# VH-VL binders against f1miw6: the designs that were tried, part 31

Target 1, 251 residues: f1miw6
Amino acid sequence: MPHFAKPLLRNIITRNLFNSIKKKQCLQYLQTLRTLQYDGFTTVYFGETDIPESLVTGEDFSDGYYMPTPTWCVVHAGGSQGWVPWKYRMFLRDELCIKQEDNLFFEFCDVVKKAYGKCAIVVKERRRQDATRPKEGKETEAQAHVPSVVNLTSVTCCPEVAKSYGHKLLTLPSPYNYLNPLDSAWSSLKWFIINNRKEFCLQSVDGVYSYQYILFSDLISKGIERINLSKWRTITTKVRRWENYYLGKLS
Key: E = the ipSAE of ESMFold2; O = the ipSAE of ESMFold2 at other seeds; V2 = 0.75 times the mean of E and O plus 0.25 times the DockQ between their complexes.

## First folded at step 10 (VH-VL; framework fv_izeltabart)

Design q2 (at its last look DockQ between E and O 0.51; V2 from the best seeds 0.66)
Fold by ESMFold2, look of step 10:
Structure q2 (fold): chain C 251 residues (1-251), chain A 123 residues (1-123), chain B 111 residues (1-111)
Amino acid sequence: as target 1 above (251 residues)
Amino acid sequence: EVQLVESGGGLVKPGGSLRLSCAASGYTFTDYYMHWVRQAPGKGLEWVGEIDPSGGNTNYNEKFKSRFTISLDNSKNTLYLQMGSLRAEDTAVYYCARDTYEDSGDYYGMDVWGQGTTVTVSS
Amino acid sequence: DIVMTQSPDSLAVSLGERATISCKASESVLYSNKNYMNWYQQKPGQPPKLLIYAASTRESGIPARFSGSGSGTDFTLTISSLEPEDFATYYCQQYYSYPLTFGQGTKLEIK
């Protein structure tokens, strides 16, 4: 028997076990979510996205010999009721504050309790940095020196904090991208930035690009405002259709 | 007057590629989800997918996701369907359609349709 | 995928008489007291035309002779007092779950 035949069989078995675990996690997530919704919990999706400065400037840094450009992390929450009436937050990649971690999530839980009562707070399972679609036949691949995921050590979602406010914290399994309406909201924000970024001046002087914080903040604010209550209801309704698809597929 | 006009259909060999267009006019393009729906000769209707022109978000019938891509150009109020690895069973009339948008997000129907463009995949 | 099954596949009815078309979903399309189901009409050489949404609500401009009823998995389109322009193929369609799916169609013909 060829030597590589045994490793290939083990790889197939390992992938089948992993897929079975993720399918079970998804089914459990959906069943728990529906039970909480039946019990009167308001669903709120809490999450983050990264916006590298290159997205705002339009410059391509795929050459691989430059230092990584700064990446901003935006933290917000929403659901079928629209954006939570809570100030979204922006952090630089290396900005840290241990006290802000507790304060921030406590503040969030207090705000949503006052606004909606008990909530099912959904947080996306952290995406693995090497997890891209490996089946995709790409002709070439530019090296990504700036990571797609920025870790915020200053923001932690603690289940016991949520419980102390009467909330339930749920984790959305990472392979199921269609089940998070916040991902659609982030895509809409990034689409808005790309299509409106020419409203500020870009000047390059000896390899230095000029950025204006006011214009960047204005773009983010306008992009978030464009995702109004009606759009949120549409996005969450379409996620519900995916939930129904997976409930039928996985059960 | 609201109008949707498909184009880009034609004869293509198996394994080939084709891009369909849907030009929209008479309404605010970014306010409405847009759909692609196909109908094989003498057969029923099959939903291909949808896109939100205000954000680029897409939802596909998973049957087509690996071979078909929905995109748009807001400067031209135009929707596209890029089709690859075409086979004989992809032969159909392809319609674009506008979703009926409701403020509550609960109402859903395709209230405006184009006349369709015919794709034939053969020899 | 939710399979939408219509009956009959074809129906011959005289002018001025009533036509009844049935649609059965393989799973319930009821959520929060609403049925996520549409009816479309298609004439030869034309695109589909939306008639009924939310199982029972007529689209603007649709004559009162068209009515929809049913809940959960079982739905009915009724056309009272048929007119010559009503002879077409009719499709039910669910929007409860992705992918959006249509019934196989019911052809309504003049007896």
Scores: ipSAE 0.696, ipTM 0.887, lowest interface PAE 1.1, mean pLDDT 81
Fold by ESMFold2 at other seeds, look of step 10:
Structure q2 (fold): chain C 251 residues (1-251), chain A 123 residues (1-123), chain B 111 residues (1-111)
Amino acid sequence: as target 1 above (251 residues)
Amino acid sequence: EVQLVESGGGLVKPGGSLRLSCAASGYTFTDYYMHWVRQAPGKGLEWVGEIDPSGGNTNYNEKFKSRFTISLDNSKNTLYLQMGSLRAEDTAVYYCARDTYEDSGDYYGMDVWGQGTTVTVSS
Amino acid sequence: DIVMTQSPDSLAVSLGERATISCKASESVLYSNKNYMNWYQQKPGQPPKLLIYAASTRESGIPARFSGSGSGTDFTLTISSLEPEDFATYYCQQYYSYPLTFGQGTKLEIK
C-alpha cells in the first residue's frame, strides 16, 4: 500500500465562500492528478487556442469597407512526452458561430491509448460568461459562486469515452492559469507567429489597397514543431513547481 | 566571455519607479531562461522572477508580481526589470542571472551572474 | 513557500580541515528520484557562484573537494581540506517549488 507524502499544512486565511470553493476544487484536482501519476497514468493536456487572423496578418484596414477578422482554432495535446502523435486540428470560427467536433475526442483517446497506454487527460475549465458583477460583502451570500462550464468550445470531452479507453478525464479549475502547460505552449506558438509571419506573407503594392497573403497552415505547423520535446519537458517541469506552490498554499 | 552587466540602479523615494537593465553577451541569448535575484544589505538572496527569452513566458515570486515586471529586448540581448511602487524593503543589490540546463532539458541553476546594481529606496 | 534553514549560521575552520554545512527544507524537494536542491558560494563583493546542483552533482569547474549529499529534506555540503579561496558564504537553494528560495546563508571563516 503506497503512501503519498502529504503537503505541509499552511495557515489558512479565512475567505469568502466563493474563494473557498475554488480553492477546494484546485486542491482536489492536484491530489487526484498526483494519485493518477503515481498509479502509472501518463499525463496529457488536451486543449485549444484561438489565433485571430489579425495576429498573422498584422494588417489594420482603415474605414471604407467593413472587414471582420476571423479567428482560427487550433486543437492539440501534449505533455512531458512532447506533442502527442496526433494530427492537430485547425478550423475557422467566428465569435457568434462555434461548431464542436464531437468525434475528435474519441479519435484522440484511441491515439493516446496506443501511444502511451492509460492517460490522465487534463482539460482546462472554460468559464461560462456571466454578467459582470461586483463582489459585495459577506452578508450577500447569494453571489458566492459563479458557475463554470467543463468542456472545450470546439470539442466535447466525455468522461465515459475516456474511461472506455482506460483513461481518466480531469478538469483543471480556470482561476489557476499557471497549472496548464498548454497555455505556455500556446504563448510560444503565438510568439513564433508574430516573429515569423513576414516570411510567409505575399504583398501586392500596385494600388491604394494592398493586401498580404500568407500560408497560414504552414506557419502554424512550423510553430508547433518548434515546441519540441525539450521545450515540453521544460514547460511541464515549471508547471510542477507551480503545482507544488499551490499544494503548499491551499493545504 | 559570457557576461551579464546590470545598470539602472540608484536612489529613489518611496512610491517611485526604476527600470533595471541587464545586457547579455557571449552566448545565444534566446537559449537560456533569465532571472532577477536581489540581496538586501547584509542579508541573503531572494528570487524575484524569471523569463524565457525564446517565448516570453514569465514566472514571478508572487510577492513582487503586482509591482515588478520582467521584460526583454531580444534585438539588444537585454533583460529588464521594471519596478514600481517602491518601498524601503526593496533596497537591495539586484542581480541578473542566466539559468542553465542539462541534456534532459531540466533547468537547474544560475551559472552566470552579473555584478549587480544597487537600488536604494529612502526619503 | 519552502523555507530552507541552514546550520550553522557561521562556522570557523582551519585551513586544510573539513567543513560541513547543513540545510533543511521545510518540505521534501525529492521528485522522481531527483533532489531539486543547489548550493551556491558567495565571496564578499561578488555575485553567487553555482557549486552543486541536484543535491550532489558538481557544476563544471568545481573542485572535487566540494561534495553534496542528502535527500528529501536534509542536505549537507562538505568541503574537504579547506583552501584559502573557500572562505565565503554558502547558500542552499531549492528549485522544487515556486518561488525559488535560498537558505539564510552560512559564513565560513578562517579559525
Scores: ipSAE 0.720, ipTM 0.897, lowest interface PAE 1.0, mean pLDDT 81
ESMFold2 (binder alone), look of step 10: mean pLDDT 91; pTM 0.943

Design q3 (at its last look DockQ between E and O 0.81; V2 from the best seeds 0.73)
Fold by ESMFold2 at other seeds, look of step 10:
Structure q3 (fold): chain C 251 residues (1-251), chain A 123 residues (1-123), chain B 111 residues (1-111)
Amino acid sequence: as target 1 above (251 residues)
Amino acid sequence: EVQLVESGGGLVKPGGSLRLSCAASGYTFEDYYMHWVRQAPGKGLEWVGEIDPSGGNTNYNEKFKSRFTISLDNSKNTLYLQMGSLRAEDTAVYYCARDTYEDSGDYYGMDVWGQGTTVTVSS
Amino acid sequence: DIVMTQSPDSLAVSLGERATISCKASQSVLYSNKNYMNWYQQKPGQPPKLLIYAASTRESGIPARFSGSGSGTDFTLTISSLEPEDFATYYCQQYYSYPLTFGQGTKLEIK
């Protein structure tokens, strides 16, 4: 019993410090966002979602044969004005998808500047596993001082690129999933795919990847189109109710 | 013409579970957020949560999130409330209600309600 | 959670007279010059019925004798000339913040 109590107490103390840091980050994020909105910045949520090929094909592994299914990554952005008027990007991410596109964020910043003027660009924080690792000298401290960019798995989001266009890049803290309207948009896209995939399924005679890519791209394009301006306004309104909840709870 | 009909209420013992249904008709089910709201005997109204039929997105009153699940079947135009780990304080009339999805949603309330279904949690 | 507090809990009013029901929010429900507040009517054995949304806008089919006013934290429902069908319980509700919350209700009785 004494041997169990020491590791548990250390974990509780570490988690309390982590939660306090995340609470402060959320309050600062919300206060900064509201200040930028007051100062005339247009809020734009920039992000990605993964769509496994099995979601599109509807296949399962009922015969017990297991193999990895390719995953598509969709990169897009939107807000209360609807989807940003630029062509979303699709990548095949699994063992066949090798590259991040560094110039995409540069192009994105230019497009939103022309469309909306100065923007508050919101990107969701990536997960980190600091609370479960034992300390090993000063290596953890050095790593905490290194990161200055915000990465999606497909795109590098540099604050200085955003600043050069008059934008502000904000990071949404990871535990606060209700604060990202893109999560709701991605769920709606996946729902559309599930309910319409049979209409877009073509049998390939040779199994040529290009025909499946065209079918998947058309299905995803139609799903994005179905998330119209009215839908975007509704989901951003629902997010604002969560923002108000957290401002009241965390203050 | 718009109609919401709840069903599935009844008597259940503490710790038990129950699934409520809300059958919708007279409108395009996919276009409108749907809510569950409850009312304990002689008490006021309490919001349980909402769901978007066009994407399955849910927002819960955090009080119920761990025990209650809202879901849909669009092929049947039906909203569900799965309730688990039921307690005596969950005794109430449970209403489903429609909200709007077509406009920005800033000004609209729950404008269509069902008649409710009664859940009684008692030993 | 935003607490919605109604006054009075019960109100007795004669037919043809006016009734006034107050609702106070524990924090402002005003955003971008819009008030996120609704009023509902509920008769015994019936579901609630939406009367007023956005603090002051009557829902379609609601008689002109019902009016809503107020802003921020303080709101009022007024029934200018009571009819027999108006005896019910009235609830205010905010949509400003999750969770959505209702007032405790005000029972409007004859006389």
Scores: ipSAE 0.693, ipTM 0.882, lowest interface PAE 1.1, mean pLDDT 82
Fold by ESMFold2, look of step 10:
Structure q3 (fold): chain C 251 residues (1-251), chain A 123 residues (1-123), chain B 111 residues (1-111)
Amino acid sequence: as target 1 above (251 residues)
Amino acid sequence: EVQLVESGGGLVKPGGSLRLSCAASGYTFEDYYMHWVRQAPGKGLEWVGEIDPSGGNTNYNEKFKSRFTISLDNSKNTLYLQMGSLRAEDTAVYYCARDTYEDSGDYYGMDVWGQGTTVTVSS
Amino acid sequence: DIVMTQSPDSLAVSLGERATISCKASQSVLYSNKNYMNWYQQKPGQPPKLLIYAASTRESGIPARFSGSGSGTDFTLTISSLEPEDFATYYCQQYYSYPLTFGQGTKLEIK
């Protein structure tokens, strides 16, 4: 009885502290976002999604034989104006490739500046697993140069780069998925892939990798195109209703 | 002719489960958000949730999220409401409804409704 | 949750007369100069029917005798000359915030 109560009580206290911190972070995020919107900043959501190759090809030998399938990362941005007029990027995500292309975020900031003027660029917070770990005895470090807001192996989102273009970079708290319209856009893309992949999956298992990549890119391109301006306005309107809910609930 | 037809209602005991269906016809199913709305006997309307048939995205009244699941089958143009852990308070007529289509991406209301299906939760 | 409060709960009015139904939201439903408010009509044994959206815009096919007005938190539905088909229960509904919420309803009966 004592052993059961001791671990359970510690977990309950830890979860309550974590939830309280995340609630405060969400409220601060929403208040900052609304202030920026009032000050004339255009909201732009910048992010990524993972698409396992098996989702596109339909190839899946269930377990064992092809256990690890490549996962592709799609990077794009959008908002109530639709997709940003910036060509989405597609990268192979693996354990060995952790390089970054520094100029892509500069290019992105330039494109949205020209398209919309000053922007509130929202990126999803990287989930923190060590939020409750004690840090006594370790030197404190300010990690201003380490990107922590976008989970990319090749693109860094530096607040100072955004600032140099007159933008503001905001971090959306991880547990509040309803507040990211990109999550809904990515779900629509994956739904399109599932329902249309048979038409694009004509190659054999021994086909040329280059042709497979062309089919993969074509399917994703069509899926992104089907998420048009009307769809984006719907998605952002739904997110705004969640924002209003959380502003009322958390304040 | 645009039609929504609910089915699957009936009598269930508290703690039981029930799956409601809503068969849609006469329009392009993927173009419109779909809603579930309920009405207890002699009471007003209560929104349960919505789903996007073109992406599977759902938004729930948080009151129901732990017990109710909205899903669909595009091949049958059919919307579902899976209800679990039912309580006496869940006794109601359950309507499915189609949201209005708007090119601007805003919807303005539920413009097509089914006739409803009755769920009774009684010991 | 945004509470939508209608008044009165019921109203008896003679044919050909005017009916006015009030709806108050517990917080403003105005965003970017647009009111996120609908009105529905429900006749006995029937599902609801959309009448008015955006507080004041009639849905297609709704007679001109129905009009909506108000902004922010205070809204009214007016039926200028009642017809026999207008005796029903009327609901306001906000779509500004999740969850979507309805007023408790106003039953309109023949006096």
Scores: ipSAE 0.722, ipTM 0.893, lowest interface PAE 1.0, mean pLDDT 82
ESMFold2 (binder alone), look of step 10: mean pLDDT 91; pTM 0.943

Design q4 (at its last look DockQ between E and O 0.74; V2 from the best seeds 0.00; counts 0 for: pae O 2.8 > 2)
Fold by ESMFold2 at other seeds, look of step 10:
Structure q4 (fold): chain C 251 residues (1-251), chain A 123 residues (1-123), chain B 111 residues (1-111)
Amino acid sequence: as target 1 above (251 residues)
Amino acid sequence: EVQLVESGGGLVKPGGSLRLSCAASGYTFTDYYMHWVRQAPGKGLEWVGEIDPSGGNTNYNEKFKSRFTISLDNSKNTLYLQMGSLRAEDTAVYYCARDTWEDSGDYYGMDVWGQGTTVTVSS
Amino acid sequence: DIVMTQSPDSLAVSLGERATISCKASQSVLYSNKNYMNWYQQKPGQPPKLLIYAASTRESGIPARFSGSGSGTDFTLTISSLEPEDFATYYCQQYYSYPLTFGQGTKLEIK
């Protein structure tokens, strides 16, 4: 039947249009980034990762008899110059949500200005820009009142704040995860946690949040230190190979 | 005494699976990216993919990404290539090779290679 | 993908004479004044061996008769005075962009 086939064909066409839009966004991102780099902007990647408590403890709560363990969010930044000399932040996601003020992003912008001068600050945006989404920005009520800011889940990255320090805030389209060196750094951190948690683990941390924070702080600090300047140069060099691939493919 | 030794090659029917191993010795395994490269009979070299043993990050030649998986076991200093849905065109010698990720200078390419293991896909 | 095209496909040269192998990249592999290009040697029944990286820098232990030159898209491997052990197939390889790609190879035969 022709009518039976119409919904399937329209879904295929919609997915292809969405993928075409994301490809154009990627090309525009890469061209803008290269222009900023040519103009003397230092590239800095600002982002976050989630570390579930079960990754640290190794405990298995798979049957769902008890509530899932809490998840911690780590916020940091880095680039070919290494980690930004800015103290990373940790947030507990099972706490009540409190609206973030711009003080954290203000501090970050000030630190990178003093360290590197003018920066291209890159933030990966995963909301409503996933490659599997048919269209961007449809029915986005949360963004109706936001002045074009780029949000992490716990930090608001305001373009006007970045501009006031001479920086440029740049959004990396979500389906192109190979273009974000922070993802590789986060993977290295999680790998370090898995392979070293026995050495740092004092006890199961269920029900004792102060011990959870202490264990997280010690283990995460050591894991971040393991991602040294040489590792950051490697990661950013590998990302550049992907950037060159996409520039060649999408031009 | 840096050595890479591949194993696990053999005869496999089309549609079958095979896991190749690459045992590394004589250096700190987590300091170097590792690659798989293949060479079909009478043909040139083809890059399959790479992995960072210090973080598990992989990059693949997209033609293999849906059928091949690169993994590792740091406790055994061993790199793996899991191959599925094998085709006759996958018949090749498969090499593992070391690349450097940590040094005081630039990247050099694949400076140490194994002897290779042969995969033959035929009915 | 960056296509690396070598010429000739095979080359016969007398011992003691010069051999020249060409490699052309389908797009520039130059970034920040560095060429992201390697040369490998492969003898029959053996794995490849890294000869030259960054287009012109010899790997440790490689004899001075091997030299690399060129920039951007056009590269040359030169063996200034052929020795018997130089009978092999030679591959260029770019590491500028993923996927990493090799040339099709140039077989060097001693006349």
Scores: ipSAE 0.492, ipTM 0.803, lowest interface PAE 2.8, mean pLDDT 81
Fold by ESMFold2, look of step 10:
Structure q4 (fold): chain C 251 residues (1-251), chain A 123 residues (1-123), chain B 111 residues (1-111)
Amino acid sequence: as target 1 above (251 residues)
Amino acid sequence: EVQLVESGGGLVKPGGSLRLSCAASGYTFTDYYMHWVRQAPGKGLEWVGEIDPSGGNTNYNEKFKSRFTISLDNSKNTLYLQMGSLRAEDTAVYYCARDTWEDSGDYYGMDVWGQGTTVTVSS
Amino acid sequence: DIVMTQSPDSLAVSLGERATISCKASQSVLYSNKNYMNWYQQKPGQPPKLLIYAASTRESGIPARFSGSGSGTDFTLTISSLEPEDFATYYCQQYYSYPLTFGQGTKLEIK
């Protein structure tokens, strides 16, 4: 029978090569971003977050209640200028295939061109790219080699559409989440929801039983409004401190 | 008037845990980033991390991130520092401090500090 | 991490005289014509007190005898006419990059 042997040095070298590749990707991203900023591109972070319905209602299913909880997807964009003057989008995860065939990214590119001129549009790297198994039709192979589009779960972001408006589409490398101010904005939105959902419930006036309504759209809208221009400038300034950290560390 | 009061310091053994508190009063707690800064005996100041009370966003000095957690309770206007796996070199006075900003939204300096609470890690 | 190095470690100056404290950053803290650098004062038994931000802007309530200067990597804190309450340790601190870092401190002794 074969003797058990694992080449520890090869394993270490493979991990070091992987870390080196990710460091190079981050450094390239930061250098490209700074070059675009120097060349007059406005930085805009485009992305999405999931809001499970339980976060809004306040219901806790940890007591062994197994009913599925619907999840809403919020799509928006912002930067040091505040939220882009583009109506955020909100839809159920079950409706994603219908929404993906909409030309939302075209509309977005037009709006930011009108508002800011040429933009560096930053989108997070897909977290599911660690999957090795190819999909039917070799679509995964093309995306694994050189991504031709950047896919959010809810929206297809095409580099050629961005380029047609004079924009540049950038992919933020997956392990460097501190470099995305939109993540901080989403955290602030979720914090607002948790602390204010009771104020957006209607109390019953006419019945023996008290019941409450959740004004879901109004709650989300107010949470977005709370992340004002001052907050966005703070968030992007904090991200710049992380950018400076990584530029120093990785150079 | 703006006031920050730390508590929860004391003597702990190596490998132990401790939670520090910082009670804030006299201002709108959710408008200001809050910091933890420590000072070892006879040494200078060392930044531990910061938190946004209006969103829970944290930024840590990476040397502490695996052992220290910054959190808060907005209903009590209280900032916390949870310290785990304590070592002798963690012996210090721990300050909480309020960060302030200019009109550009750029937070620039810690304008209000507490009096500090002492943590001693010793057998 | 950006290392902030102060000099001297200790300085003795007579009352009414001028004191100058130096701080050098291991890399530039200048961005968009702003220096991301603060000065703090710490008296014995007290927490630090913010004196100067953005290298040269005096915080509200700080006496005019305190001034900051410099740019990029080299900065100075100047106290134009020392008073007895100025006996303290002074720290520079950068906020250009995470982690936020302080200088090692300069102890000002009044001769």
Scores: ipSAE 0.727, ipTM 0.897, lowest interface PAE 1.0, mean pLDDT 82
ESMFold2 (binder alone), look of step 10: mean pLDDT 91; pTM 0.943

